# VH-VL binders against Uncharacterized protein C28H8.2: the designs that were tried, part 35

Target 1, 141 residues: Uncharacterized protein C28H8.2, of Caenorhabditis elegans (q09243)
Amino acid sequence: ANFISDPRSMFPKMVRTKNAFHFLQYFMGTFRRMFRNKTEMIEHFNYYDDQVKGTDCHIQEELDFARFKSYFDRYTRTHYNPEIRIIFAIMTKDSSHMTVEFHVTSQSWFGFEDHFHMIIRAVNDENVGWGVRYLSMAFNC
Short names: E, the ipSAE of ESMFold2; O, the ipSAE of ESMFold2 at other seeds; V2, 0.75 times the mean of E and O plus 0.25 times the DockQ between their complexes.

## First folded at step 22 (VH-VL; framework fv_lecanemab)

Design k2 (from z4 with heavy chain T106I; at its last look DockQ between E and O 0.04; V2 from the best seeds 0.00; counts 0 for: pae O 13.0 > 2, placed apart)
Fold by ESMFold2, look of step 22:
Structure k2 (fold): chain C 141 residues (1-141), chain A 128 residues (1-128), chain B 112 residues (1-112)
Amino acid sequence: as target 1 above (141 residues)
Amino acid sequence: EVQLVESGGGLVQPGGSLRLSCSASGFTFSYYGMHWVRQAPGKGLEWVAYIDYSSDTIYYGDTVKGRFTISRDNAKNSLFLQMSSLRAEDTAVYYCARGRFYYSDIKTGEYTDYFDYWGQGTTVTVSS
Amino acid sequence: DVVMTQSPLSLPVTPGAPASISCRSSQSLLDSRGYTYLEWYLQKPGQSPKLLIYYGSNRDSGVPDRFSGSGSGTDFTLRISRVEAEDVGIYYCMQALHTPFTFGPGTKLEIK
């Protein structure tokens, strides 16, 4: 028998929000929580588009979804007590795109304080809501 | 269509008070910081006041500080400027202007903006 | 307060010719992250001001490509590659880094 419908189409897709303030609040909240366990990390990465691209100043290659997830998977095993705050946000006039800069601090297991800046470009997709399309990180560059 | 409409201007005596209003439509008002900017007859532009999206951060120009109060009602998509102790030099066209999308509540020591939509202006004349 | 100056204050231009307006600030408009907070506004006769350029060089939506902004630190320039009749009005620069925000005195562009 020939199946026309994908079985996964019968279940709801991951729900994002079209509200810009809720997106920023949820992005930051899930960012803090991803340091707790792997389930919370999956929740945070639900806000990243599958085609997300980006850079880190210490890594010569362009990063993608899997490499960002792997990077933060390793980072959260060696750091705790995260703080994240918005430094700057700008939205396009049609409210379809925004660029946000965050400042992040955390502590290592050796007691040293670490910090970095994160710049995202987010897109408000008509079907799913806000998602991160591009991510740039600067770890002590 | 983004639209900002000022009202409440008029003739007032020195020392008097006046309340300006700005009605916003065509965008999510509560996402944006808002400004008042004025222009005296035959003169350039002067920034008057700023209020952020949540009314937590408010700044005034030096010439109006202590005499003017900016406020907003996000439920009514309205911006206000309460003017008191008016002087002849307050005579101007007063514009409301839309600022940037979001302002951080965390004190960074830096406040920045730009005014991407302006109303038509309302005229205040202070004359004895 | 940051003092903004503009040159020239009056700029008669023949249609189709280029135009250039200078703006200077008494303090640097570069923030700690490297962003420049210099803006340009145009007030056409009988109209409210309209944003042309933000962050020193970014054109606002709907602003023609013939407008360009450049400069950094304390010296800035607005260029119009080919002036059209609809470009007449008063051009203001504004600094948006140091409160209170301050405008330049304006440059009146006229067709002659």
Scores: ipSAE 0.030, ipTM 0.647, lowest interface PAE 7.0, mean pLDDT 84
Fold by ESMFold2 at other seeds, look of step 22:
Structure k2 (fold): chain C 141 residues (1-141), chain A 128 residues (1-128), chain B 112 residues (1-112)
Amino acid sequence: as target 1 above (141 residues)
Amino acid sequence: EVQLVESGGGLVQPGGSLRLSCSASGFTFSYYGMHWVRQAPGKGLEWVAYIDYSSDTIYYGDTVKGRFTISRDNAKNSLFLQMSSLRAEDTAVYYCARGRFYYSDIKTGEYTDYFDYWGQGTTVTVSS
Amino acid sequence: DVVMTQSPLSLPVTPGAPASISCRSSQSLLDSRGYTYLEWYLQKPGQSPKLLIYYGSNRDSGVPDRFSGSGSGTDFTLRISRVEAEDVGIYYCMQALHTPFTFGPGTKLEIK
């Protein structure tokens, strides 16, 4: 009955929920709040699997957990008034996987509107709940 | 593999200062929160301090608050403990330990952790 | 601070026999979602502590399945189904819910 719950594993632990609607609300809520301070950014990234992978249309290399953190650390220093909303959400019949597209808007320090799309693939771990396994971002593609 | 190596221990007089270091290798140091834990001679373990990956969140045990300062340098894979106003009861082996930092209650900000890798320890002796 | 106690403090055992170590906390370690924030560490002679069990019952990677943790709330047990010579050392429980984190006094497991 061993399970993998270590931060270096696919299924990190304690800040997650098995409820899909709560996960989406918490994911979006913590996304907005990470613009306030670094503690909230850590809270948001607790929804990401340690080995999360992904892409950005302007970055040729595959992104990992640390690179996503660095990207959003820089972004939140230069943007404010974030909004995030679901474009679509599709879940498997057994509620084990979902794919969600978000539309994100924010304002730059000049006051100009910025926007991008995020697509996540999340897995519902039976012990710890929903976590992001894959993230794709499209900043003004 | 994951390695944590402490250094900087030694003999100091009461009221003195000492700086401990912990060198990390075999993992991406900047992903992890770090702890100091100590063990007095013939005694049990005592949690000392925590610092998160970016140095924004720092906690201290009650017995060391105001006297010890935890810090890190992610570019050098290094964790530090600056100890001041040392007392005889600070005599111990000091371990660095790797954690992650998780919230146990998001609304209150209460957190939890566990220490999956420990260093070999460095000995601090406070005696006149 | 949460006070952690352990019983027994010294545990002589014959090889192959089962062993149990009790741990008690002065406050509940169970959160409203049902998670238990109790950990077990083993410090072998001359070595640093090593994680055995986290969240009350989960074995860390590489820990033999003869080790098991149980309990909730304030009362916890570490069991070793068949003690081996390599299991000697001091076993500590730790609570990880109420800051500051606190350890029990330790249980020294020895071979008779």
Scores: ipSAE 0.006, ipTM 0.537, lowest interface PAE 13.0, mean pLDDT 83
ESMFold2 (binder alone), look of step 22: mean pLDDT 90; pTM 0.915

Design k3 (from z4 with heavy chain Y114W; at its last look DockQ between E and O 0.30; V2 from the best seeds 0.00; counts 0 for: pae E 6.5 > 2)
Fold by ESMFold2 at other seeds, look of step 22:
Structure k3 (fold): chain C 141 residues (1-141), chain A 128 residues (1-128), chain B 112 residues (1-112)
Amino acid sequence: as target 1 above (141 residues)
Amino acid sequence: EVQLVESGGGLVQPGGSLRLSCSASGFTFSYYGMHWVRQAPGKGLEWVAYIDYSSDTIYYGDTVKGRFTISRDNAKNSLFLQMSSLRAEDTAVYYCARGRFYYSDTKTGEYTDWFDYWGQGTTVTVSS
Amino acid sequence: DVVMTQSPLSLPVTPGAPASISCRSSQSLLDSRGYTYLEWYLQKPGQSPKLLIYYGSNRDSGVPDRFSGSGSGTDFTLRISRVEAEDVGIYYCMQALHTPFTFGPGTKLEIK
């Protein structure tokens, strides 16, 4: 087997959905499962557009797809029992954009509980469905 | 195009009952909370009732609580207002209105909203 | 209940002139996250109401930019920079923070 730097080239692309509630449930479900193995992480990141951008409150530079994936790769090595829930999900009047705030909890292998908020902005692409265009993470802000 | 069409208004005697319906089209009805708002002849607007997308959260205005019941059927894209113990002051045009898309797993406190689409209204007249 | 007041209740305006409508709430409409739950609706003659402004200052889609909302906590203003004939109708403010949601009494904007 060979290794390819694009995480989506070796695995079947997960089909996105145009249904808002299915997107929310699938996004959260794959988020929880990415703590299990690399294949599940790749499936979660199929919800992120390649041009995704964002921030972390402790990081000055804008983050991109690769950096978000690296952050979660490191996070999942040291944390377990993730829970994620929706604080709010709202949609533009034309149903083309959604903003979602999540509260995430997990337990570290060192005994700490970790709690943070995550905000996404998602776009409902007419061809493929909902995908994350922007991600903001607030660890201990 | 979003459309809301009310029906079921009419003339009713005091103490009587009436059921209003609102048919929705042009959007995914099950995403949205829905409202009833009324306007007495020559008067301003009064918020009547709210029901969330799943019928789990329902609020009523003080003047109708205990007498009116809001409900919905998402399979039929329909909103309802069952009115009972009707009074002369319930005489009004009744509008159905679409709330914002809003969802939360942390159901606490009260919901906030706006009315971005309104129907044409149906007239209820309560008189002897 | 939150009491909403508006002034003036009747507003005759020459076409092309600016117009301003005040709205006041008996309680603050600012939540802990900084959102202001004040909305403006226009009811044109013979029509159902339409949303103009939400969150105090955001125009609904399709609302011309000559409409603007402003205000703080309990004191709010809707401005029309240049009134057109089609702007005639009754303008309502509404608070959407404290149930039951409550409307102001309306301001009738009239030509002349």
Scores: ipSAE 0.379, ipTM 0.740, lowest interface PAE 2.4, mean pLDDT 86
Fold by ESMFold2, look of step 22:
Structure k3 (fold): chain C 141 residues (1-141), chain A 128 residues (1-128), chain B 112 residues (1-112)
Amino acid sequence: as target 1 above (141 residues)
Amino acid sequence: EVQLVESGGGLVQPGGSLRLSCSASGFTFSYYGMHWVRQAPGKGLEWVAYIDYSSDTIYYGDTVKGRFTISRDNAKNSLFLQMSSLRAEDTAVYYCARGRFYYSDTKTGEYTDWFDYWGQGTTVTVSS
Amino acid sequence: DVVMTQSPLSLPVTPGAPASISCRSSQSLLDSRGYTYLEWYLQKPGQSPKLLIYYGSNRDSGVPDRFSGSGSGTDFTLRISRVEAEDVGIYYCMQALHTPFTFGPGTKLEIK
């Protein structure tokens, strides 16, 4: 994997890691930051494989990278102050795959808190490190 | 293959001290919280202590709090239980158990776990 | 501390018959997010305990589908649809919501 330098920054863009603990910290950190602006959303989606697939219980069809990005673009326009917490993480014995469930809270219009669950399946690629291969979201289901 | 091997058990008099060790192999030790669980002869299971991956969060069972100290050395894939002020009621087989990959959200302070791999145990006998 | 109880304490079963073990918690094990923090463990003769069920109803990897967990709140059941000789041992329920984690007294399953 190659870093692309930006003249406005001393640091390389966020890089995937082969360390599972660092991946979870960075995934959650960039998740919270994507609510701040669209540039930060790009950094969060660095942790999603291009071939990512998934579901949402209100949508019958399979979701892909573009639809997840579009979904979160709309969600972050109407919600703020996100919190994300790991409920559990399960690893395969060879440490090549993990399933992680998150509980996400945020504040909506009118100041009420919203809650949902998000389950990811991540794969530790030998060349680039951990990336999200599958994502399932459950709002009101 | 995931393996947990306890050692350091033995016979000790009341008021004495003993240090148990658990050697881990076949998995990335530093990803997991670790537990001690004990079983008195002919009795059920009792949770003893927990330590998280970084040693920042530690919990003890009520019967051992203040007398036992759990610790770990991630560089050596090792878990320890330092036992002091031992009593006859501490007589048991002591198991090292692996927690699931998990860390607590500091906002809630909640911790939940399960014990998916256990060692074969080491026996501690406290008698006069 | 959360007190866990089990019934029966001894359960002789003929091979191939179903078996059922009850567990009760002194406090609810259901959280606001819908998770149930109850687990089941099996300790076979001469062996260390093994995880069977987590979150009330999820089988650990390698656990046969003849094992199932159910229940909510404070009352839980482990069911074995067809008991086999390899199922002999002591079954423990455990609550994992509040430290200290606490086990039930165990149920000894044996073939008669």
Scores: ipSAE 0.041, ipTM 0.649, lowest interface PAE 6.5, mean pLDDT 84
ESMFold2 (binder alone), look of step 22: mean pLDDT 89; pTM 0.903

Design k4 (from z4 with heavy chain K107E E110K; at its last look DockQ between E and O 0.41; V2 from the best seeds 0.00; counts 0 for: pae E 6.8 > 2)
Fold by ESMFold2 at other seeds, look of step 22:
Structure k4 (fold): chain C 141 residues (1-141), chain A 128 residues (1-128), chain B 112 residues (1-112)
Amino acid sequence: as target 1 above (141 residues)
Amino acid sequence: EVQLVESGGGLVQPGGSLRLSCSASGFTFSYYGMHWVRQAPGKGLEWVAYIDYSSDTIYYGDTVKGRFTISRDNAKNSLFLQMSSLRAEDTAVYYCARGRFYYSDTETGKYTDYFDYWGQGTTVTVSS
Amino acid sequence: DVVMTQSPLSLPVTPGAPASISCRSSQSLLDSRGYTYLEWYLQKPGQSPKLLIYYGSNRDSGVPDRFSGSGSGTDFTLRISRVEAEDVGIYYCMQALHTPFTFGPGTKLEIK
């Protein structure tokens, strides 16, 4: 039995969950770990819906699951020491959607610092729990 | 179906104590920061206190700090305000208010909010 | 503490006419990321306050689109494009950047 129980102290051992705090903790935890190897990348992308869509401010066409995975596969090969922090989270009154803004930092190979914002819209699907439906990335926009 | 129901108001003498309760339903109480806001008769609104989802972060208005204690019991979906050393100027309707869904990292050192649901209020009267 | 002021304090309005309420803060409500932490609440007669506008300009769910918020820094405005009888009540602005959070004195909107 723990001395004190807090949702944020749980280890990320679930694939998906209907608990919003567990989802956010696992999303951020797997985001950090995907920089380590391909297996951890697969674990992070378990939190994305197959139909995920989104944008990047420098890319005119809409991005999908495969393009996001390809982008992050390339990004994690050239960047290290990731940090991700929630700036805000807003849940709809019916608890079916949330919008979350993250601030992401990392370092490129020669130690130059990258900073960007990442905005997700997550949907609490009745069958599978919270998953990312939309993702927007803003590098120097 | 979000509902917030305050209780525990009443008539009390100056220097006395009173405990207000707020019962929450229709949402996952443990996801949200909670507030007390009061309104003296014929006056505007005054923010009283805040408690985060885990009771780790607590703020008070200047006029009540040291006299009032905000607390919550997430297992019972309940918010509380323990008031002591009551004064005539504490006479007001006290509202329980829900803050935003909060998981924001506090590393910036700034807490921000808005109150999207309010209870109907409970009246506290401090007089001799 | 941040002092919030509102003008006018009393606002009689002809039905169907536009209305504007000004709110000013003694400190900037703009954070370093560009967010504005100014809220608007409406308290209808005999009711609890209700959120109208958050982050300066965003309507809460179910708020009619005739309500709009604008402004940044220290000067803010709530606009009602066409006042209806149901809009009667006291409008409060509140700053939510600098603890303790503080409300303006309220603007009483009435039909006449």
Scores: ipSAE 0.032, ipTM 0.652, lowest interface PAE 6.7, mean pLDDT 84
Fold by ESMFold2, look of step 22:
Structure k4 (fold): chain C 141 residues (1-141), chain A 128 residues (1-128), chain B 112 residues (1-112)
Amino acid sequence: as target 1 above (141 residues)
Amino acid sequence: EVQLVESGGGLVQPGGSLRLSCSASGFTFSYYGMHWVRQAPGKGLEWVAYIDYSSDTIYYGDTVKGRFTISRDNAKNSLFLQMSSLRAEDTAVYYCARGRFYYSDTETGKYTDYFDYWGQGTTVTVSS
Amino acid sequence: DVVMTQSPLSLPVTPGAPASISCRSSQSLLDSRGYTYLEWYLQKPGQSPKLLIYYGSNRDSGVPDRFSGSGSGTDFTLRISRVEAEDVGIYYCMQALHTPFTFGPGTKLEIK
């Protein structure tokens, strides 16, 4: 009677949210943590829709979920001490879409500072909550 | 439907006080910064005050700083303007207005906004 | 404080004709990232102001496409490609980069 019937309820952690402030907090928090290990990277990518699309200023073809995971896997192997902050967050009047620009800084292995901008479009799905639908990255563009 | 309804206006003597209220509905009030804007009879618009979503950042126009206090109660979807030391030049229609979702930083750290919904206004008249 | 000026202050227009309103600021409204913090508001007779344009050129949702904003730095223009009777009112520009935010004096658009 009280048992949860959804197979996903067997997983003790991984809940999206309909709260915009919680989404932004958790997106940024999991972004920082994914530099620690693969398990933490899985937490961050739970906020990306499987159909996520996007661009990078150095890549001509459209990027998808798998390519974004590959990019961040390579980036986190060569960079540490990430910092991420919101530059802008703009919500549509109906609160169904949000565009957010982040400024990211990190350090390379030799201690040189790196920085880039990351722009997302997030969609508040009625069933799942906020998820990243589009992502644009600008590494020193 | 987004609605903003001001109240608390009236006739007040110079040096007196009033408290204006703005009731919000039809949106998540706690996501937005809020403003007061006023319009003297037959005159243009003047920005009065701003409060961010969490009440951590507050700005005032030069003509009201030190005399007016903006506040909000997110649990009651309410915005307030406590006015004191009122003068004849404070006579105006006072509008509450909704700002952008979330306070944004700029390159210089300056606050920026736009007002996408406005109330119908409440009239304050300061005269003896 | 940033001083905003508008020209003309009164603008009589025949229905169907185009209209232009100029706005100038005493300081640049362009930030280092290229964003322009100039807005346009319309106050129709007996009504509260409504947002038309933000960031210099972006129409608010529900604003007809006959309205357009342009300009950068200190010189800005609101254009109405075909004026309709419901467009009458007072048009204000506002700068939103330098606290305190300041409005222009308004341009009254009238049907002649």
Scores: ipSAE 0.040, ipTM 0.658, lowest interface PAE 6.8, mean pLDDT 84
ESMFold2 (binder alone), look of step 22: mean pLDDT 90; pTM 0.922

Design k5 (from z4 with heavy chain D105N T106P K107E; at its last look DockQ between E and O 0.04; V2 from the best seeds 0.00; counts 0 for: pae E 13.7 > 2, placed apart)
Fold by ESMFold2, look of step 22:
Structure k5 (fold): chain C 141 residues (1-141), chain A 128 residues (1-128), chain B 112 residues (1-112)
Amino acid sequence: as target 1 above (141 residues)
Amino acid sequence: EVQLVESGGGLVQPGGSLRLSCSASGFTFSYYGMHWVRQAPGKGLEWVAYIDYSSDTIYYGDTVKGRFTISRDNAKNSLFLQMSSLRAEDTAVYYCARGRFYYSNPETGEYTDYFDYWGQGTTVTVSS
Amino acid sequence: DVVMTQSPLSLPVTPGAPASISCRSSQSLLDSRGYTYLEWYLQKPGQSPKLLIYYGSNRDSGVPDRFSGSGSGTDFTLRISRVEAEDVGIYYCMQALHTPFTFGPGTKLEIK
């Protein structure tokens, strides 16, 4: 063979956590860090399921994984010093689903403070752990 | 169903000690911050203490600082309040309460909370 | 410590009539992002307290819509649009922005 490894090999997905508290800590931590560079953004989106769907109050169309990445790629280029905190978190009795509302603040390059709410619905997959299945955003609504 | 059951109340002389327990069921105890709140006979509510999920962040009310110790055992789904140097003013019904979730508020850097489930209380009487 | 006060301390009400309970804090409970760290609890006769309102105006699950919270900063109001017999008890406000967390003295709502 004239190559180092088989290029058709699939790389394993990142192993997530099955612990709800660790998931929330990692989600918030990586959210803050994604404002620093694209590598950190990739790490944040590792907690999103590939089939993630969602909404934003200013966008009529349903958003998917690629659109969430594009949206936050644009947002992080114009905003800095993010803060994120939990407003509430509710988990089903069988620990399979979670709904969490976050409050997010940031500063724009224009010197204005922005804030918005995010609501996620996450699913605890038996093989890989917690992942975001649905996300709703409310920017200045 | 979320249940919180306090125990360990009783009659104690001034200067004595007492340990309260709270047994939790119906939820994953290790995910929640926990509080003690007390109510003196015929009086209002007084917040006593907070402990976060990992026991890293602990707060006390001014009237109990240095005398009471809050602790938890996540493996046993149990919350505790060790009370020492008891005074007549500590006579109250003691409730354990579940915090919604620990989080800091950005203005003070302190954890903020609200109590979505309360136990039925255990009575502590400090008297000669 | 943040001092919380309530008015009135005793509130007899005719069934079906509206009621209002005032709460005041010695320090602002509004942060720079518009969040209010004021809660309302109801203790019915012979029962433990139960959460009614959090963040100043949000009803907890299962709380009837005749209950509403309003206000910000230092002045807050709990309104009951139409008092029912089951609403009897003591209403406490609590601030959860400044440690130690502190309660108001309570307002006893009674049916006339």
Scores: ipSAE 0.008, ipTM 0.515, lowest interface PAE 13.7, mean pLDDT 82
Fold by ESMFold2 at other seeds, look of step 22:
Structure k5 (fold): chain C 141 residues (1-141), chain A 128 residues (1-128), chain B 112 residues (1-112)
Amino acid sequence: as target 1 above (141 residues)
Amino acid sequence: EVQLVESGGGLVQPGGSLRLSCSASGFTFSYYGMHWVRQAPGKGLEWVAYIDYSSDTIYYGDTVKGRFTISRDNAKNSLFLQMSSLRAEDTAVYYCARGRFYYSNPETGEYTDYFDYWGQGTTVTVSS
Amino acid sequence: DVVMTQSPLSLPVTPGAPASISCRSSQSLLDSRGYTYLEWYLQKPGQSPKLLIYYGSNRDSGVPDRFSGSGSGTDFTLRISRVEAEDVGIYYCMQALHTPFTFGPGTKLEIK
């Protein structure tokens, strides 16, 4: 069977959206694709605000944009076949904030199937649309 | 419009050094992996080197390994090839080319790419 | 290194006629997932190379549909259903699975 490449993967294409359903579809889609090449990793991180903050259950320091990018750069070198699924999504009455929990699975180079939960908090900016403001990860905890 | 412009070619003696530059415009340079490909006079194409968007992954062709260094400056939209210990067989037109890095096999670390835009080339001549 | 060969090395063609260029690799270009890592490039006179086909059979944007790529494993073909005057140049195949990436010697297409 032939691999049918998506023409979008050869050019930067992802812009944010004000539609919550499309944001979640695109966020998950670009998350899966970042395991395929570094350019698509950059496209996934376009959904993160520059001032994004977050935590990991085993890391004392708060994580920022640069640290999350470094983490996923290392992770994607050692893992493949990612899947990401929504556990829940909650939005404020005014549709300006959402909290989403994802379950992520992948296969390591070393024979493990890894899984963890991610929780994001996203904000719907009037000019550019939904962006991730906070990310919490529960890897191996 | 995507544009790649090479510069820095010229005439050098064997054992000499030369630095090639490639200026990129019309696309977000920091999203793309970049290659150098060369063509000797009257001959075919030879892949020379690759660098990913963050300079973390770098590969060289066997004929240039240890003598050439690829680098990039994303703030200046520029790709570079530092060539040293030049030989007559390095005489060629040098092209910069745009690609992306894909894993063809994550388990072995093999990668693949294709070159969707090329510059016009800069000529390097090594002679005594 | 993977050796790439092409046949013929010179291809004179009557305008409007079909043309075929063969490319062979010394190692399989098929991965375990079924993808073929064979590309075709055209270098027109006085120009830099341009991508025609990637992953064995996918046309790059703007490439006319009279160009098609086929084959798997070690034997590959580029076909032009109706050769036009603007198709003159040197056609290269390239393998993109086994580092270092390697090109074929080229096939020069000419109008008779």
Scores: ipSAE 0.006, ipTM 0.564, lowest interface PAE 12.1, mean pLDDT 83
ESMFold2 (binder alone), look of step 22: mean pLDDT 90; pTM 0.923

